# Miniprotein binders against MMACHC-like protein (cblc-1), part 7

Target 1, 261 residues: MMACHC-like protein (cblc-1), of Caenorhabditis elegans (q7z144)
Amino acid sequence: EMSHAESIKRVVDQKLSSHEGFESHMFKIGSYNEAVGESSPFALPYDDSTMALLILSTPDMFDVAFRKWVVQKTMDFGSFDEVCEMVSSPIQSFLEDRLEIMSEKLRKVEENFEILHDYSMTPQRRPKILMQTCGHVAGAAFYYQPCHFQEDGVTWPPAGRMGPNLKFIGLSLHPIYGGHFAFRSVLIFPNVKIPEFCEKEPRPILTASEDVRTALEKFNYNWKDSGFRDFGNPTRRYSTTQMEFFGRPVAERWEVLRPWV

## First folded at step 3 (miniprotein)

Design ay5 (from a0 with E40L A44L D47W K51M Q66F E73Y K77L)
Fold by ESMFold2-Fast, scan of step 3:
Structure ay5 (fold): chain B 261 residues (1-261), chain A 88 residues (1-88)
Amino acid sequence: as target 1 above (261 residues)
Amino acid sequence: SDEDVNRLAQRIKELLTKVEELSNQIAETGDPSLAQRIELLMQLIRWLATMVHELSKNGNPDAINFILTAFQYISRLLNELADRISKE
């Protein structure tokens, strides 16, 4: 029943709030499985009407929620240097803490759910779930797939690359944040069925094929400069601190956060 | 030569080992794009393995040059990824 699904979403949204840089987007597993192909290795083994929630982060996750978490951990451990020594992976630790708090509250409303992370991979090094497809299906972001932007008589990708089987990964753009957002997790509720739920259509952010190809090239060839994130004229962007933090190897990231404490 | 093919196969094994190491570190990065980068890199390495296998059956000097160029490209992508993921 939709009322139960909406109650679940309200609990998730209370703990992963938009004010603190999270969005949740409901979709049906069947809609995802149709998009990836029912026989695809990426298809999920749940009934088509099974409820799922896509969780993504916006810039405020880092600048509001994560910053508060870093300040609190510094108080808890007594000094910033002690936190740096004891916590090697701050973003992962922050997300684990927040998801556990959310999970404790969620279990009181719906006890059976699974969490798949964007970094979850099979032994064959395939993602367990295709996050960009989830984003498109749920209407959260528009997923630009390279195969949809081939044109007869146009050489693309550019000459001088890896030959005829060059692989491009696709790019998702958010209607507000462009590329300044991240897919984080999918919550799956095997016992909650929402057969009459209709996902919203994702909003096209780029309309000209040439602009899409340029964005895909930036994402695949120049991703480290983060220029791809600015396609679609986002109204809010990652802060300088966030860009610097994710621009560094894991071992060097704590130093970026020192001014916060 | 057979020795050249064997050396290329060994280099592919070394690339796979490095990708395995990086893949196990993805969760620690907090950067969700890196899983997609690993998947792309694995696809390219599987393609390279296919090319080396074809070379072992049908020796073509032009194919050797292309394989070496592909190795340089894949190694560059791997090093760029390792720089982002590595704890050092």
Scores: ipSAE 0.174, ipTM 0.571, lowest interface PAE 4.9, mean pLDDT 83

Design az1 (from a0 with E14Y K18M E21W Q72F S75L N79L)
Fold by ESMFold2-Fast, scan of step 3:
Structure az1 (fold): chain B 261 residues (1-261), chain A 88 residues (1-88)
Amino acid sequence: as target 1 above (261 residues)
Amino acid sequence: SDEDVNRLAQRIKYLLTMVEWLSNQIAETGDPSLAQRIEELMQAIRDLATKVHELSKNGNPDAINQILTAFFEILRKLLELADRISKE
């Protein structure tokens, strides 16, 4: 029954709230498997009607939720320098803490669920799930794949830059945040079946082929400057603090956060 | 179309799918050195695609073995990079 699926989503949304920079988007495993292809190594071994919930983060995750976490950890450890020394991967540690709190509450409503992270690997060391495909299938973001935007007489990618036999790496854009968001995890509920659920269609943000081409080129060749994130005229963007944090080597990121404490 | 050539083309598509995932991850890590490693792997995939294209024009069992060897070398490097990103 859809009522059970909706109650699950309500619990997740309470703990991963939009005010704190999270979104959850429901989809069926069968919709994802159809999109990646049944012969793909990324197809998931669940019934087509199995409930899944995509989790993504928005700019407020960093500026609101993560900031509060850093302040709290500084209090817990007694100093900012102690936190810097003890925590080498702050974003990952923050997300693990938040997901565990969410999981504790979620287990009261539905005992059986799996969490696949954007970094989760199979025993053969392959990504367990393709997040951009999940985003498109769930209607959360539009996944621009170069092969779907080739026009008559246009070669993707441009000859010489990546060779005539290669394609550009795709890009997902959010209707509100453009490229200022990140896919974080997928929750799978093997015992929850939602055959009547229909995912919303992802909204195309860029419709002109030249705009798609420019966005893909900036993502593939110039991703470091983050200019690709501004396509689609996002109304909310990553803060200068977040941009500086992710622009630094891992060992130098903590110093960006010192003004928060 | 030759069945062997089709299978090799599918392997290249798989490598490109992995690079798509890794490229998305490096955008979030903020480590500039990862972009260079992705570029090196893309060049290796490009070279592999060229060899598969050449194979479609003239058959040679030794060329198939060379292509498979290069494929597994690229795959190994991609998996090593994915492992390092997951630890960040």
Scores: ipSAE 0.000, ipTM 0.189, lowest interface PAE 13.8, mean pLDDT 78

Design az2 (from az1 with Q10E R11E T17E T69E R76E)
Fold by ESMFold2-Fast, scan of step 3:
Structure az2 (fold): chain B 261 residues (1-261), chain A 88 residues (1-88)
Amino acid sequence: as target 1 above (261 residues)
Amino acid sequence: SDEDVNRLAEEIKYLLEMVEWLSNQIAETGDPSLAQRIEELMQAIRDLATKVHELSKNGNPDAINQILEAFFEILEKLLELADRISKE
């Protein structure tokens, strides 16, 4: 029933719109489970043909939708300083509000769905879903895994940088946004089956192994400067304000937003 | 043996340094997608617990107690990081 799945996606796209900084990407649970391994603890307990939607945010989420939210909350609370005092996690609070608005509309079309956030964890403190694998499977971004870029006889990563028992974190790059995006959530629709749906293959943004290794090193060693986000020559980037916001310690982030009010 | 104790102490030191690094990354970037690194650290700690158990079978109690104290300090920091990810 692709017509029902298409109706669901239209509702989500209306409330999490591209001009407000969101993308949704449809995939089958079975495609994700195949990628992580069906016996893996990260496999999801749904039928292989179950519909899912990956939600990610683009730069406009911060500069358009989140900015509007901050301005409105300042009016609601009466002052910027009161918002700062009451709301400790502004991005999370904004996303919770936006997802609830989306959910109210979505329930009218499909009442049974689950939301897994990128921060959702099991009782054993494992992530409930591997977002980078999900992004690759859905065709939203290309996931560069460090284990795929080892060369026999070449020492990489450089000795002494990560310690003997620790691995590099992988990196996903978007064809338009490079690293200027974030995976936010996955919507799962247990009663909606899309067995004939075929995901698009993700576009490889970097093809030379040395470029991939350089990007992974920048991400793992120098993440604070956000230089890793510019690999793949993205046509659109996080604004200076968003870069400053995420570069600041949590306690100092609200002050970055003061010029918006 | 003293050599085994020294190896465990170095592994604990590296795990602690990485927990500090990851904590700073989460605090400064607000990026909850670092959950995979938490899982890797959790696995390294499970491996370390196995080594501590093997050492404890007939090992030096003083060295074992020091290693266990460091182990619980690392575990506490990792639980704090997991809580930060789940909230942010």
Scores: ipSAE 0.013, ipTM 0.407, lowest interface PAE 8.1, mean pLDDT 81

Design az3 (from az1 with Q10R T17R Q36E Q43E R46E T50E H53E K57E T69R D83R)
Fold by ESMFold2-Fast, scan of step 3:
Structure az3 (fold): chain B 261 residues (1-261), chain A 88 residues (1-88)
Amino acid sequence: as target 1 above (261 residues)
Amino acid sequence: SDEDVNRLARRIKYLLRMVEWLSNQIAETGDPSLAERIEELMEAIEDLAEKVEELSENGNPDAINQILRAFFEILRKLLELARRISKE
């Protein structure tokens, strides 16, 4: 029922707030399953009218919420060096902490829900859910799929650039943040039905096919320099600190954060 | 090693500082259920401290991993309480 679904979303939005760099976007499982194909291994085994919430992070997640978390952990452990030693995956640990806080409040409103993370895998090592498809279906971001931007007589992507086992993957762009955002989780509410809910159509950010191909190439070949994120003239961008953090090997990431404490 | 024992002792010290901070916060809120949770965690920290002393006395290096796992579990519970108190 829509009133209950809206109450659930309000609780989630209070704990995963836009001020702290989160967005939630409601969609129906059936809309996602239609987009991936009902017989697809990525189709989810829930009724078509089942409520879901896509969670994504915006630049303020890192610079506001995560920064506050790092400062607090440094106080809790007594030193930055101790936090570095005790916490090997800071973003994952931060997100797990925040999702647990959210889950405690959410259980009081709706006891039954599942959380699928962007890293959740099946036993066959496939993602449990296709996040870019969720983003498109929920109207949160526009998902550019390589197969939709072929030109007659043009071989693309260029044959020599990807190895035989490397896939040329799609890219999602946010209307405000371009590529300066990330999909984080999908919450599924098996007992909450929203058959009359209609998702908003995603806004196309890039309209020229050549611009889309250029963005996809920068994403697939040069993602480490973050140039792909600036397509679509984003209003807000990842900070220099966030760009440096994610551009570093995992073992070197904590040192990027030392100036925060 | 002596270095490992000293490192574990420092971690116990950090847990004790967290308990001290949380106890002060809970005293201001007046919530008896949170006070009982802190007392349970203090007991777990005391048990950990005894195991660190035992490690120092008998030189069993394999106990270090068991102590670290217990440390992380206590820390996780303390951070959960800290978040409930701070309303983050």
Scores: ipSAE 0.000, ipTM 0.145, lowest interface PAE 20.4, mean pLDDT 79

Design az4 (from a0 with R7W R11L E14F N65Y Q72L S75A)
Fold by ESMFold2-Fast, scan of step 3:
Structure az4 (fold): chain B 261 residues (1-261), chain A 88 residues (1-88)
Amino acid sequence: as target 1 above (261 residues)
Amino acid sequence: SDEDVNWLAQLIKFLLTKVEELSNQIAETGDPSLAQRIEELMQAIRDLATKVHELSKNGNPDAIYQILTAFLEIARKLNELADRISKE
């Protein structure tokens, strides 16, 4: 029932709040399976009306929630250097801690749920779920796929830019954050059925094919400068600190955070 | 030869291990395209495994060169993905 699904979403939203840089977006497993194809290796083995929640992070996740977590861990461990030595993957550790806190509260409302992460793999060594497709299906972001933006008489991508056989990958843009966001997890509730639920349509951020092709080229050719994230005129962007953090090799990322403590 | 087939099988195991390592680091990047890139690599590795299996069943000297060429393309794409993860 929708009332139960709404109660679940309220609990998730309380612990993964928008003020701390999270969004949750409800969708049906059947809507995702239709989009990837029923015979696809990415189709999920749940009834079509099964409830799912897509979780994504916005810039405030890093600057508000993760910052608070780093400060708290420094207090708990006694020093910043101790945290750096003991925690090799700070974002992953932070997200695991936050998801466990959410899960403890959520179990009181709905015991049976699964969490799929953007890094989760099947035994066949595939990602368990296609996050960009989830984003589009749930109406959270618009997923621009290169194959949808070919024009008769236009050679694209331009010959020679990345070699004749380089395959372009798609790009998702958020209506508020452009490319300044990340898909994090999908929660699946096998015993909760929402057949009456209708996902919102994803908002098209770029409408001109030329603009979409430019964004895809920037993403595929120049991803290192993060300029692709600014397509769609985002009103909120990743901070300088976050950009520097992700711009460094993993082993050097902790030093970016030292001024926080 | 059996030695060539065993060596090629070891290359496939190496690629599978590297993809698994990268997939475990994807959450650190926040890059929304990484899962799609990983699936493209996995499909290429599965295709490579099929070619190695056929080589073991019906030997063809030219197949080794084709398999090695495919391996190098996969390794190039894997290195590009690893660079992307380390910088995002």
Scores: ipSAE 0.000, ipTM 0.262, lowest interface PAE 13.1, mean pLDDT 79

Design b0
Fold by ESMFold2-Fast, scan of step 3:
Structure b0 (fold): chain B 261 residues (1-261), chain A 80 residues (1-80)
Amino acid sequence: as target 1 above (261 residues)
Amino acid sequence: DETIRVTLHSNDPDQLREAVRQILEEAKRLGAKIRYEIRDGEIHVTIENIDPDIARKLAEQARKIAEQYGLEIRIHVEDE
């Protein structure tokens, strides 16, 4: 029932709020399985009408929610240097704390759910879930797949740029944030059925094939400069602080955050 | 036998995932046992109980893959 599904989403949205840099997008497992193919190894073993929620983060996750978390941990530990010594993986620790708080509240409304993270892998070392496909299916972002932008009689991508064993990887663009977002997790509710639910259509951010190819080439060849993230005229971008933080080895990342305290 | 620890660093998690996938495929081809963990834009890969010659080949291949993706890589080989 949709009323129960909406209650679940409301609880998730209260703890993973848009103001603090999160979005949740509802979809049916069957819609995802149809997109990947029912016989695909990426198909999920749930009924077609099973409720799922895709969780993604936007720039405010780092600049608002994570910043607040760092300030609070500094107060809790008594000094910034103490936090640096005790916490080796700040983003993961932050996300684990936030997800646990969300899960505790969520269990009061629906106690049976599974969480698949963007890093979750099968024993065969495949992702358990294809996040970009989820984003497209849920209408959260538009997933541009290289195979959809081939032209008969035209060679693309250009020969000689990718190594012979490397794939040309697809790209998802958000209607507000362009490429300045990340898929984080999918929550699956095996006992919640939403057969009447219809996902919204993903908004095409780029419509000209040549623009899509340019974005894909920027992502695959020049991703380190983050230029690909600016396709679609995003209204918000990852901050220089976030880019510097993730551009440093782990041992040097805490120093990027020192001005926050 | 030796243990290899490989750490890959990037501000783009999708490129990290593809790089580690290729490293895992190469390790599997060479018959190595592997564990991995992804944290804060880094992938930590541990390859255990591996022949030293295979360890060297895998470390070289991991460096090559990281260079293709422009990733920072740290490789540590531990004696048994």
Scores: ipSAE 0.006, ipTM 0.334, lowest interface PAE 10.4, mean pLDDT 79

Design be1 (from b0 with K33R R35I E37Y H44I)
Fold by ESMFold2-Fast, scan of step 3:
Structure be1 (fold): chain B 261 residues (1-261), chain A 80 residues (1-80)
Amino acid sequence: as target 1 above (261 residues)
Amino acid sequence: DETIRVTLHSNDPDQLREAVRQILEEAKRLGARIIYYIRDGEIIVTIENIDPDIARKLAEQARKIAEQYGLEIRIHVEDE
């Protein structure tokens, strides 16, 4: 029933709150499977009406929730240097901790669910789920695919910029955050059916083909300067600290956070 | 002659392109031939018909680059 699905979403939203930098977006597995193709290796083995919930993070995830987590871990371990020594992947560890807290509460409402992370892999080393497609299907963000912006008789990308087998990576833009967000997980509820649910249409943030091509080129050629994130005139952006953190090699990321403690 | 298949995945798509660029530069420096494709945050790199010592060095460099960028990496070496 929809009332049960709504209760599930309320529990998730309480633990992964918008104030702490999370969004959840409901969709049907059948809508995703239709988008990836019935016989695709990325199709998921659930009934078309099965409930799923896409989780993404916004800028406040880093500056509010993750910051609180770093401060708490520093107290738990006794010092910042101990946390740095014992935790090699801070964002992943933070998200795993938060998802476990959410899961404990969620099991009281619905005990059967699966969590697929954006890094989850099949035994054949393919992603279990295509996050950008999920974002588009759920109406959370608009997924711009390079193949949709080719013009007959026009060479694109610009001549010589790409190697023989290098393809452009697509780009998703959020209506509020532009590129200042990230897909994190999908929750699947095999025993919850929402056949009457209709996903919202994703908003096309960029409508001119030339603007889309420019955004894709900035993302693929100049991603390090994060200029691509500002397409669509986002009202909220990653902080200087977050940009510095993700701009550094993994081994150097902890040092960016030292001023927090 | 060996073939190396490298699969990269990340919860930070901004790092995927840079990691691939560095792997390609290492392969070029070592004289290896590379074929790869990118799909929805997945990068698969196939390095074909190269000297076994070059294959091992490139696999090691790919692992270091993936670690540096916080990427999940899987490397499969096929005996041809």
Scores: ipSAE 0.000, ipTM 0.255, lowest interface PAE 13.1, mean pLDDT 76

Design be2 (from b0 with R21E K33V R35K E37V T46Y)
Fold by ESMFold2-Fast, scan of step 3:
Structure be2 (fold): chain B 261 residues (1-261), chain A 80 residues (1-80)
Amino acid sequence: as target 1 above (261 residues)
Amino acid sequence: DETIRVTLHSNDPDQLREAVEQILEEAKRLGAVIKYVIRDGEIHVYIENIDPDIARKLAEQARKIAEQYGLEIRIHVEDE
């Protein structure tokens, strides 16, 4: 029952720990499927009471766990320049290594689980899971959808750089970290049923409609300056190094990390 | 002249926007006219009235950018 689900979460939390910049949030597949619509192409083909864990990263993932990984890989490869040449996607490689370690421990308590990454696709080339909806359902973050913040008789979003054929993307804000976090993966446990589990309702830390519209505009028009991440009064922010890393073209990102070694 | 349609998928809007922005910058550098549409968790990029040599270069750069972000990409090239 719930004891087994809690044991699974404890194992995941030991390997994807909060002090290394991870959070896990339990939810039922049925709660997610209800939110996306049962007939939606994004609905997942599991029983409603199936256990899932949403994994997200916080600022310490980059500055603590990822930094440690970069230093270790530099030692393993013999030099920073060798790592740069051999590893084209450092965040992805780091996460794959960490998830492999987690998976080895997890299989000792539950053999059957699936990992859906934020980049996972169906054969029809559609995302397997909608992470922002998942975050809202699991109570991890509040998902602000543009369609909920329209005012009758007001043109919004304003005419701007995106043009009339472009849509706003929604924004999730974490109660502690604002926009200084990222959804990473979902673990699904097909043989673990948690019908009595009730997800926590996400906290709407940004409540004034005008503030939500401003945050959505900054996210959609000016996302590279990271100003949107500061909505919701976050107690911790991405470091200057992390913001510089993600603000650079991919080919230039490794150079941001050179001072770490 | 050719039209290139690029479809990208991701559940992480930051990664998706980063990849699209880099594709848009490459198109701009090569003098191409470009627009995109976001729907149902997908971004569709349209590059119109492009020289065949430029189309080939842009398609190759788009594939590299998508690969760097771990994104799935479809590229369709249509004459005129």
Scores: ipSAE 0.005, ipTM 0.266, lowest interface PAE 12.6, mean pLDDT 78

Design be3 (from b0 with R17E K33R R35V E37R R39Y H44L R56E)
Fold by ESMFold2-Fast, scan of step 3:
Structure be3 (fold): chain B 261 residues (1-261), chain A 80 residues (1-80)
Amino acid sequence: as target 1 above (261 residues)
Amino acid sequence: DETIRVTLHSNDPDQLEEAVRQILEEAKRLGARIVYRIYDGEILVTIENIDPDIAEKLAEQARKIAEQYGLEIRIHVEDE
């Protein structure tokens, strides 16, 4: 069965390649369910040995794959201004196109699979899957949870910075990209069982508790400036173009991309 | 225009879920665009608005909704 799982991953990796800014990380549904708790509303209704693939994007997704997509769409529509008018959500449209291309190839080796997106919600607006936990379980990134870095008798966060009813959000850091990455989707293969598969342990990028607290404070208090993404000495970072694109109101984002065509 | 980023946290997923639902309905009523991100039982909602007055009203409503459900909320309004 591992040979089948490896064939599936190979097809996914061919279409969502690392040089175009994607990574896939295999894990067992049971490992995720154990991490969230079997009684958790976030536990998934699949056998423990069910194969899953976490998909994340790296900086090259924007600067390589998305850029190619924008250039191609400009050719398809005949002008950049036509694309701007006809496509309101370029990143979403790009990802939908890429996932469909991947899915078409994937169906030739495994017909039955489900895709859960980072934005997938139940009708009650609850997330279907917890991506940070998936990242940690699959060994893709280290998930720093604030509750693991409290010390008895020590005031943290610093007085005056956060009220008693405000909580820190956890932060995931990638061994190569620090915070310059995003979780995108999880592929689940209900008919593929990988009971002998062992996930790799996520690499602890920050080891000193004070460094973790500093990163969490930067993420929670100053996330707007994106400085938190640079923790862990990333060797690759989001480009100035990507930062400019996401820093703009939606209506102004297409203009950031005009120099690409 | 302005972007509103709303971070909600609660140990009670049902309270969080209901508050998010109401915030999304207010955003739709005011014509705002919504982007959301999910973190391990915490929801980060980014609401993109075309009008500063609408952004301010939506931030105020989000605070009231969070207070009603006893949720922890952080709101950032971006000028650009």
Scores: ipSAE 0.006, ipTM 0.238, lowest interface PAE 12.7, mean pLDDT 76

Design be4
Fold by ESMFold2-Fast, scan of step 3:
Structure be4 (fold): chain B 261 residues (1-261), chain A 82 residues (1-82)
Amino acid sequence: as target 1 above (261 residues)
Amino acid sequence: DETIIVTLHSNDPDQLREAVRQILEEAKRLGAKIRYEIRDGEIHVTIENIDPDIARKLAEQARKIAEQYGLKIIIYVERGDE
């Protein structure tokens, strides 16, 4: 029932708190499957009323929770250089640690759940969950897709701007954070049914077709400058340290964090 | 006829774009033609019918590039029927 679903979400929210830069958003698997198409390889093999919980991170995840984790790991390993040598993917390692802590607590309330990660390697091919569609379905962010925002009388995207093998991609914008957020995981609870639950509608951050087109073009053509993240007048933005960190290949990210220790 | 699978998963568009750019450059360096499809942060790369040794070198470099950016990649190796 709904009370059990609410208890599950409360536990998740205690361990993945908004003050440490996390949000959770409830949705039904059926709502997601309808959005991707039930014959799609991305459709999930669960009943329509199955509870799911989308997890995303906000700027404070990096500057608060991750920073504390880096400081703690430096103490645990004895030096920053040792952490750098032993941990190749700091964000992945941090999120794995945090999700395991959350999972230990969550198992006391609901034993049967699955976690679909945005970053985790798997040894074999399987259908993936589409995070941008989850964000839209759960009402967490508005997913702007190119096909829905073509301007009347204008050819778009411009011919030749994209290389022959480069796909034009949609963009999700958060009502508070614009593009300064990331989808992280989806929790699925196969034994918890919430047929009466109605997802909130995603807020249309950009309503004018010209604004949507400009945002999508900056995202697809100029993504390295991060200008696309500022569409929708975000209240909070990634810090300069966070922008520098994400702007570097994974192997070079640790050096951005040295001033924290 | 061999399928090489390495799972890639990330919704960070900055990392995804840069990884794809480097994979395309490596393919060009090795004289290989590839097709790719991006689905919600997941890269599916098809290496077109070529010398198996070149295909494996490209797959190895693509995995290395994906790992540098914390991304997941699925690689298919296409063989001609002849």
Scores: ipSAE 0.000, ipTM 0.223, lowest interface PAE 15.7, mean pLDDT 76

